# VH-VL binders against q960a1r229to459: the designs that were tried, part 5

Target 1, 231 residues: q960a1r229to459
Amino acid sequence: LKGDRIELLLPKNIDQFKKFKKDRTVISSGLITRFVSTRNPKEFSQKWISTKYVKEFNEITVNKDSVVVGAALNIQKMADTLTSSLSINIGKEIDSFIQKFSSPQIANFATWTGAIISGAKSSLSVSDLLILFNVLDAKLTLLNNSGELTQVAIEEFAEKKLFATHTIVNAIFSRSLTGFLFCLKLGETSEQDSTNFNFAALVGNQVSRIFVGLGGQPKRLTSLEVHIDAL

## First folded at step 17 (VH-VL)

Design x4
Fold by OpenDDE, look of step 19:
Structure x4 (fold): chain C 231 residues (1-231), chain A 119 residues (1-119), chain B 106 residues (1-106)
Amino acid sequence: as target 1 above (231 residues)
Amino acid sequence: DVQLVQSGAEVKKPGASVKVSCKASGYTFTDYYMHWVRQAPGQGLEWIGYINPNRDYTDYADSVQGRFTITTDKSTSTAYMELSSLRSEDTATYYCARWGYNEYSFDYWGQGTTVTVSS
Amino acid sequence: DIVLTQSPATLSLSPGERATLSCRASQSVSYMNWYQQKPGKAPKRWIYDASNRATGVPARFSGSGSGTDYSLTINSLEAEDAATYYCQQYSTEPRTFGGGTKVEIK
């Protein structure tokens, strides 16, 4: 899409994306892009590049030991992929947790990447996806400005604020996790998109993983993990 | 014992709609994904879509996207597939199939529902 | 989409003979399943995750393979083994099936 105010590139693969990314703002949803562009003043001008049609950003790969989810996929698709590809004891809880996450409208149109970045940028908001990624020890494949791909832990992504310099290509989840996942979300109302508090615990794994979200980055409860693992 | 029982054969004209049912029994309906696979006469098997009954999340093959709709009734443990804007190439036997956890395969199949689309 | 090519399309053998069915994927897959289908009947899961026999499947059936190449072997064919066998991959969406191998018993 081209116009006086908004110029949008729609690359079809990661190589094209790398080539055209320079000096452009990365966006995900074409629908949202159009909506935003129509509301902008005539003096507004911006160059965009979308991940929506990039092949590598839309792929789901199920390996024996991991599942890979492309960055352009919506929250619902990501959630479903995790539900279906992880152990039943973990996947079932993910499914249940995501049902309480957001309105169907948001979950259907917003990318999980957008949610992760929003959560990582905020020092105040409580992100359900962010805590889920933390408790599952998710890895992110990132594309830097030099065109190189690297993998980092979700904690490192947030801590180093890599969202400012890198583009998320996909997320990698281990399928080797064992045990049970417990997630809790508390908001003002049971059906609100906002979360005031969340909790996630993976127990029965070789090493327990327990996180609490009160705003900003989820906090790992290491002392509790040690205690639980000693039981 | 796990059983999937589908509705009877249907004959429709092009452009019409039909709804096929698949009643599940012998297991917790919401714990398993229900898929649909079709087979044209004398041809192979084609995956066409699935639903997570717990969350009512669906996904479809490109060949049927926008025309077919999968739904569930949890109270009756029944999955439905509505086929709209029927085409002659939609003539096939349609199977519901449960996707088995941990074994990553279609472990149980319905008996099939033949849908014939003809002028 | 991952394309699964099965060979041969038809296999005609006598009772007691050994049958080998091949399934080749256009790219590496994580899970390969096999289904048996008899005329006028629904498919039945036969082999799952490359080498596991489903419940009720005779020991004469075996599956093997990895990456892009998979096979189903029937040792000492019996008349009841006459059917079409389909391979199916689970690695990338959408799930896809092979074209099938029809096993005929002379």
Scores: ipSAE 0.771, ipTM 0.892, lowest interface PAE 0.6, mean pLDDT 92
Fold by ESMFold2, look of step 19:
Structure x4 (fold): chain C 231 residues (1-231), chain A 119 residues (1-119), chain B 106 residues (1-106)
Amino acid sequence: as target 1 above (231 residues)
Amino acid sequence: DVQLVQSGAEVKKPGASVKVSCKASGYTFTDYYMHWVRQAPGQGLEWIGYINPNRDYTDYADSVQGRFTITTDKSTSTAYMELSSLRSEDTATYYCARWGYNEYSFDYWGQGTTVTVSS
Amino acid sequence: DIVLTQSPATLSLSPGERATLSCRASQSVSYMNWYQQKPGKAPKRWIYDASNRATGVPARFSGSGSGTDYSLTINSLEAEDAATYYCQQYSTEPRTFGGGTKVEIK
């Protein structure tokens, strides 16, 4: 990295985080993102703020109807939480699917928020975690620059590019989902390990949710959902 | 029928290590998380941590981080818990317990392994 | 961490009496489980999700509660019910247990 001066804040709770996040680059433990307020980097020091030690970003809460996963958790911990707290036909498929696309080293180190933001920014790549969030109808709790919290669907987060203006606090998954989850990942054998195509379907729920990943944001297959729900 | 069978009692000196086994039968071992819980004499139950046998991922209670290591051997459907640098306060009965998905509770328990740490 | 406080620590009653065991959480929880442990034996799942009896649990056992206050009730206590009962929460990490209530039969 560049520059000889860096300042990294390590807040312990959300109140401290709100107080000190102004004009700082928010980092998760798996990735570091630099924010530059102007286009002259030689005049700026690197100013970062971490989510790693914020209590609220590391919390897991299991309610009767929802499970809430803090933003600073790694992918493996999120997967374990969902697997343990959702219905067996959904939780087991999540465990199997995540293990197929994340190496143990990456899943144990990378945050789920880093992966979601990376997927939401891309117009070309196929994101396995993003399609999973879409099929599960995940909601995100976001913190704006004024310290206010709002909740949005995962589709809105990506569509409105809210990663540029908001900080993810947690994800919320419904525990009222029923039916069967099916996930598929297809890649190629090469020096580059990536997904070329993925597919996720939750069927047997009140309203089926079916998505395909072909590059960029997952696309919902509403016509197929109508046919399956009619059966 | 689900069964968890643990290794026999251990007597150890302070500073030694102990490794307790938990052999599972009656289900697909990699489909269920395995947890470990201990109980000091005359005391209640203390959760130690778990392993996801499918990918060997572990996590531990903050109070016990650093000295416990949970592992598995998938070929024998066996979970292990190793405790290093034993202290007299580690004298306890150690249980393995399986996490039940539909009931969100520990549905099956091993019979327990007593570890005694004394001079 | 959520602390679970069980009371009383020991409950000595005669056969046929009604036993009520209390479990109080330090903050609101959505999930409370109960385990029975007899001397020299491993715990057994007894009540899950506040009020559901595990397989083989007699109908005289019932669980209730929400928020911070939960209870386990034994209607018409029997000699085989002598055991220690532990509550356990599954709402926040880590999963924690109460200190137990020992039920004795006079």
Scores: ipSAE 0.429, ipTM 0.748, lowest interface PAE 3.7, mean pLDDT 83

## First folded at step 19 (VH-VL)

Design y1
Fold by OpenDDE, look of step 19:
Structure y1 (fold): chain C 231 residues (1-231), chain A 119 residues (1-119), chain B 106 residues (1-106)
Amino acid sequence: as target 1 above (231 residues)
Amino acid sequence: DVQLVQSGAEVKKPGASVKVSCKASGYTFTDYYMHWVRQAPGQGLEWIGYINPNRDYTDYADSVQGRFTITTDKSTSTAYMELSSLRSEDTATYYCARWGYDEYSFDYWGQGTTVTVSS
Amino acid sequence: DIVLTQSPATLSLSPGERATLSCRASQSVSYMNWYQQKPGKAPKRWIYDASNRATGVPARFSGSGSGTDYSLTINSLEAEDAATYYCQQYSTEPRTFGGGTKVEIK
């Protein structure tokens, strides 16, 4: 943190966050995410606001029909929550997929929100979390500049580039999904932080969900879904 | 059959450290999260932390954060909990417990390890 | 943290009588479990997700409830049912337990 003075606000709840967000760059609690943001000096802001201590951004709620995960949580905590709260045929695969996802350093210290935003911004990188969110049909609760909360599908978030104008508060995962989850990650080497190709399929649900990642936004294989569902 | 077998009772002085073990058998060790729960004498149960054996990721209750460390040895299917900077209020029986899928509960428990902290 | 309050603290009944144990949560919970613990022994899962008996649990045991109010009922108490029963919630982190109800058989 060399150079000009940096101002960092640490709100304790969403109301404070809303109040102080103006003219400040939102940063996640993850160390790695913070480092990434500092790599682009052209977009560097001296005024920051952190989600790290915002109560609503750190909550985990397990409902009968959904799991809600706060935006300030790290990738591994999110994964563990999903693994522990979804059916074994889905949860175990999530656990297995995430352990191959990135280095423990990234998983333990980077927020899932940071990863989702990074993936959504990129047209080239293959994001493992993004494909996972897509196959699970995850919803995001977003806070806009007016202080209003809205829920959107992960696809809409990326398509409309809502990361530019909105702050992610939490993710909502359905617990109504049935069947089996299959995930695949291919990188240059084992346990690499980079992914060249990923695949995710939820089969045995009322409607199959199948996605492939080759860069940018995952592509849904609708024709394959129809075929599988007809079997 | 699923079994969790813990190490024997320990007596320590305040400020000391102790390491308790929990050996799992009858299932694939890395497929389930291992939790730890303690019970002070004559008191109820308190969740204190867990570990994901696949990644060795841990999370702890605030009451033990920074003092307790959970680890695993996959080769022996054993979970460990090291208790450091022991306090009198840490006197309790410590249980390892497996979190079960689909049924969302602690489905198997170790027999417990009593740790007594006294001057 | 979600606080679970169990009542009564102690329940003393005769064999054959009906026992009702209460567990009240400080806020609505999604999953409630019950564990049986006998003196000097580890807890055993007894009821999971409010009303499901664990393997080996006699039919005289039943669980019910939703939201903030849950109960464990023992129809026709037997001597072997003497134990402390704990409720446990899975809705918010951290997972928490009730203070327990000690069931004594006269």
Scores: ipSAE 0.806, ipTM 0.911, lowest interface PAE 0.6, mean pLDDT 92
Fold by ESMFold2, look of step 19:
Structure y1 (fold): chain C 231 residues (1-231), chain A 119 residues (1-119), chain B 106 residues (1-106)
Amino acid sequence: as target 1 above (231 residues)
Amino acid sequence: DVQLVQSGAEVKKPGASVKVSCKASGYTFTDYYMHWVRQAPGQGLEWIGYINPNRDYTDYADSVQGRFTITTDKSTSTAYMELSSLRSEDTATYYCARWGYDEYSFDYWGQGTTVTVSS
Amino acid sequence: DIVLTQSPATLSLSPGERATLSCRASQSVSYMNWYQQKPGKAPKRWIYDASNRATGVPARFSGSGSGTDYSLTINSLEAEDAATYYCQQYSTEPRTFGGGTKVEIK
């Protein structure tokens, strides 16, 4: 980027993306894609491919048991989709939690995939979006180099470092989770400080999910879940 | 208890702009997303877009992007829809509608604002 | 965009008859809502999530269906049921509506 030339391919559908993704660096940031796509293509010395204009990566599907959000959506659109499609006691907390997030300019333009990949790569930072995905038991649909689609839990994506070998196509959130979502954040985003603490709990009339963020991947508090479920 | 009261009918010439208001009462305005829907004479309903009043975030149907602007004024619990560069095919009744949690449907509608675009 | 095709366009029946309104989606949807609209008035939520009646909707109304095929049934038609009924899907954006079925009382 600093004096380097970048060739950016802008496919319009997943079939084109599959054909041309090989040997290219995938970018999921709407801000970076917009900036690079306005430059002269003759000057490129690096090869990138964007998800921004791929139709299938921009789709939203609300099913009876799940909501599917495409990988190219910005953070705010994803949050609004989840808020509108999940139960009131979960959706309103998502809306409130995201409002405490950094600037609306970031949420309105940055993709959720960029934030998830950044969080999954870090062994030190605490990610608010990553803990939200964990407490909601999010699944990711991934595209491998062979053009195959696989679905993995958010925990497996980070644990196996699948961001290095796979492209996120969408996220899938269960609509069968019930109860109340509670989220707590202490400190600022990791952009200004490498350490903060967050906590997310989904409690109700089914098995609870409780996570804490202390640095790196969120930790599930299964002993606390058993205690709460016994009440 | 919940009411959505819209501004009155408008008659405009092509090329003008119109701004329709939708004043909400009977609930906490920022707790619900507001949508806009229009209906041309003798036609069905067309979804325009929505606003998240807490973030002032909007999104629009692809077919209508570029000319519609949805805004809110939280202090007066009012949503607005502005349509610029009016054309004769924009003649329609414009409705605000609230998105209902847990029912996943438009639970309350404004009375509608008729916008007539004539030469 | 998901296209919703309602049929018939107009349904003219006598009081007491059974009315069945059809809504077919161009692809599978998980959420189908129905709205009632009388002339000069705003739509009202009537049926949500295929089969649930909104508050104040008479028991003679019922909704059913899944996938691509949905219906609204009025078991014993009354004069006050004369209106246009629109189906609406939520499964994808943009949220789309059917063209409506106008129910008339002979």
Scores: ipSAE 0.695, ipTM 0.868, lowest interface PAE 1.6, mean pLDDT 84
Fold by OpenDDE, fold request of step 22:
Structure y1 (fold): chain C 231 residues (1-231), chain A 119 residues (1-119), chain B 106 residues (1-106)
Amino acid sequence: as target 1 above (231 residues)
Amino acid sequence: DVQLVQSGAEVKKPGASVKVSCKASGYTFTDYYMHWVRQAPGQGLEWIGYINPNRDYTDYADSVQGRFTITTDKSTSTAYMELSSLRSEDTATYYCARWGYDEYSFDYWGQGTTVTVSS
Amino acid sequence: DIVLTQSPATLSLSPGERATLSCRASQSVSYMNWYQQKPGKAPKRWIYDASNRATGVPARFSGSGSGTDYSLTINSLEAEDAATYYCQQYSTEPRTFGGGTKVEIK
């Protein structure tokens, strides 16, 4: 790479990661590509740290009551994991929804964490992953600057802009959800990030969960949930 | 009835390539992920990879990463696995297996395809 | 990767006897499945989620366990039960199998 000196650390475990994370930009790859270096020349960081060899960022765990997906995984791998580990009435819809989410190239290479952060930073864009995380009541495990791990709801993560101060380690999805998941996406093209509207509803759960995306954080339709649950 | 029917046995030399097929019937092909599992002679079972037929997304075990390629033909409801750069250690019976929903297990298996790699 | 250790490697018993097959995981697992494989045949799903019999599996088969220790039990062995049984975990990727227990009927 021609240009400024770039330093990439490759921690082998979470403790090393915690130790060296300060003042470094996180990357899931073990290599810094020219593409990464040229993406934001004005804010180019010379110090990077990789999650590639840290188990906690790359691990998939299926528990009885939850599914845990590491932050370094790509969008499609996350989606496939959820599809494979949740009920058929939810998993199939996730699979279908993600199929329409973005181009295969993006879904296969972009981390779900990157997508979540991008969506959370935007007040105008409609994020398919954000609405999915919300309707599924997803939690995030976050690493703060002090090296402490905390678990927060996806809503809190976005509202408090925790992406500025925390590193996402994994996402936690409940496996106790029941009912049927319905997802809808509207956009100009199916292959580009042109979504201008999305909708997600989990119906038949203990409490229905219904969200609409019109830009920024998805809005929960509580009145509709109450109505449906009363039927 | 759900059925997975695989192609016949293959004998190859080291360094060669072979492509095995798995034809699915009795269900909607794109609704389920297809996995591949191999079994060396007299040994146990080893998961080697899977494909999401909807997205043609694949993932592989480290032992076969970069050498094996899984693909699908939706029009014929067939999954394929191409084995390249064959090694003697790749000698095994290869099975396609469907991952089932709700029961979180391989619910249907192909009959297996024996691939023998010998000099 | 999660390592599944099955014991014994071979179990030789007479018809009517009780067989207990063990599967021990290197770490705690949430889902354990069992497959039956007869010589020259593909594996068949036999027990799923530790204790549920697959369709067509006789009642003499049962599964139990949690955490790191799982077992498959065959009450009153029959000749047709001669096979190799494999455990398989779905808790941590990649999914892994045990080495198998071969059940022989005397």
Scores: ipSAE 0.913, ipTM 0.967, lowest interface PAE 0.4, mean pLDDT 93
Fold by OpenDDE, look of step 20:
Parts: C-alpha cells; structure tokens; sequence
Structure y1 (fold): chain C 231 residues (1-231), chain A 119 residues (1-119), chain B 106 residues (1-106)
C-alpha cells in the first residue's frame, strides 16, 4: 500500500451485501491481503466489497441430506467440514487430499471460493478444489447482479464463466454419496500452489464419477465410469 | 480401549497462561478430530474449539478466539490447549472430547482439567 | 448460534417413575445427542442421533424427536440414573449444548 486508496466495504449480511455491491469488486476474505499487497495503489483507486463478515457467507450447515459450506470460509475449514460430515470412505480421502494442497498457510487463510475462482480462470494450472468439487458433484449457490440466488453445478459454473457475473454464496455437498473416493495429485514438487495433473474418482456410488485435470478445467471420463460401473 | 487422559488441576492469576494436555490412546490419534469443551462451576457445557491432528488446523469459539491455542504432538498422541490472557470467566473444568465419525457425537471424553483463575 | 433449551431444569422423582426430559432448539436441527454427567465426572455420551443408545446405556433410556423438539425418556427410574443430562446439536456451527436437566432421585 503506497498511497493508493482502496475502499473496502464490509457488509454484515447478504441484504447489505446486495445493496452495496453495485460497482464494487467482490473479494473473498482470504484474498483481501493478497490483492492489497500485490497492487500499487499510487495510480488508481479501487472499490471493493468483502464477504468476510457476511453471515450467510460464513455459515456451515449440516443437514441429513447435504452439507452447506459458506463461501467465505477457508479451504481447510471447508475440508474439515466435509471430512467430518461425509462417509468415512469419502471424508478421509478429502482430508488426505487437502493435506497435499499447497502449503498449510494457503489452506488456512485462502478461501475455497478464491481457489475455485482462480482455478476457473486459469488455463495453465489445475485447481485441486475444482476437481474435488466436480467429483463430489457439488452445487454452488450464486448471487447474480439482480440480487437473485440460483443454484448451479460446479461444472456449469466454470464452463459458463459465471464467476464474472455471479458471487458464490455457498457450496452444497450431497451426503448421500457412497463408495470410495480416490484422489491423485501430481506436480513439479510437493506443496505447490498449482497442480499439473489431478485425478479424482468416486467409485462404488450409484454412478461413478471420474475426473481428470491436465491443465485447464477438469474433464469427466464418462467412458471409464461406464466401464467401472459395469464391473 | 479408547482413553483420553488429561493433565492435573491448575490455579492461575488473571493475565497468566496455562497449558492443559490430553493424551489419547486406544485409537489412531490422527484419524479423529479432538475438541475441547469447558464447564464453569455449576454451569453447562460450552464448546470452545477443535483441532484436526492431520493438518494441525484449528477453529475456536468466539469467546476464546485469540486467547486459546490448540496444538498436538502426534508422536505422543497428545492434544494441548494453551489458555492465555486468563480471565476469571475462564474458570472452568476443561474437557477434551473426540468427535466420532458417522455417529456425529462426542464419543469419548477426558476426565477433565480444572482451571481456576483468581486474583 | 443454535440455542438449546432444556426443561425442566431439575426433575425430582421416585424410583420406578417415568422421567421425560425436553430439549427445544431455536431452529431445526439434524442431529441431536444426549450426554449424562454425574457430579465430579466427565460427560458420557448417552444418546446419539436422537434415538440411538450408546454402548452400555440401559434399555430403560430412550430418545426421540425431530426438527426443534427432542426428548429423552427414562422408564422406571433407578437410583443410578441421578445425573445431569445435556442435549447437544450438530447442524450448525458452532456445536452447542443445552443448559442441562438435573435428575434427582427421591
């Protein structure tokens, strides 16, 4: 921060958030420091709005059928919630997968929303969270510019580039998933922020879900799913 | 058999710090989340935080955020809670409790550690 | 936070009588647990997920409920049942406990 003024609004609830969003750039709480530190505010002024203190973006709800995780939560909190709320065969793998996700600092401070959005924009790297959300068939609750909430699949979110026009409020995970989750992450080195190759497979469910990432968006391996389900 | 054994009672003055331990046995320490719950004298139970032993990630109740720190030593299967900036309101019996998978409940508890904060 | 209100605060009954403990949540909860605590002792898991008895819990104990209203019932009270019982929810973070019901045996 060298002289440039950044205006940051910190709404406390979704209603305030809707009202104040207007021409402001939305940032997740975990990205505030990064944006502030990486930009030279000397020549420009930016208006921002944060989800950090918005109640609806920070909630965790465990239902009988689903787990809801607020968008403002960090990656580790999201992972912990899923690990503790899903079947052990799935939850344990999630925990293991996240342990290999970048550095502990990133996992502890960066929001999962930030990681999702960053991954969705990137064509050079594979986001671990994108493949995880895809294999788990996660749904996102989105707030559009009109103030309406809609629900979309994570794959649709990325494909349609909804991050440009929508704000993620929360993610919804099904608790009805069965079977075993297998995740594989490969990179140049361990504990990197980016992944070169990612693989996730949920097998033993009613319908297997298999995704691979090699740069860009995860791709679903439908043919392999059919093969596995036929075994 | 699963057992959680906690350290002994502590008496401290306001502003001081204390570290309580919880040694786990009978199960794989890193496979379960360890929570801490406290109980003021004659009062009910209050959740105050947890740790994921695999990642050493913690979360705390607002009432103790910034003052309490939960850690683990995986080599000894021990969870710790350091209570700093102690207040009279922190006087309580502190319990470590394991969160059970699939049953979604605290299935095992330590015997408790009484921490008394008095001037 | 979800507030759990337990009633009554104290319940004094004779051996052989039926005890009904109530736990009301400020909003609908998905999982409700009950813990038994005797004086000077740590809580023990007693009922989990509304109606499941923990290992070692006598059959005279039963749990029921859904949504915002849960109950723990003790059929034919015994002297050893004297304790404080706490309900606890797992639906919304943070996990919260009720204020407890103290069961006294006359």
Amino acid sequence: as target 1 above (231 residues)
Amino acid sequence: DVQLVQSGAEVKKPGASVKVSCKASGYTFTDYYMHWVRQAPGQGLEWIGYINPNRDYTDYADSVQGRFTITTDKSTSTAYMELSSLRSEDTATYYCARWGYDEYSFDYWGQGTTVTVSS
Amino acid sequence: DIVLTQSPATLSLSPGERATLSCRASQSVSYMNWYQQKPGKAPKRWIYDASNRATGVPARFSGSGSGTDYSLTINSLEAEDAATYYCQQYSTEPRTFGGGTKVEIK
Scores: ipSAE 0.786, ipTM 0.903, lowest interface PAE 0.6, mean pLDDT 91

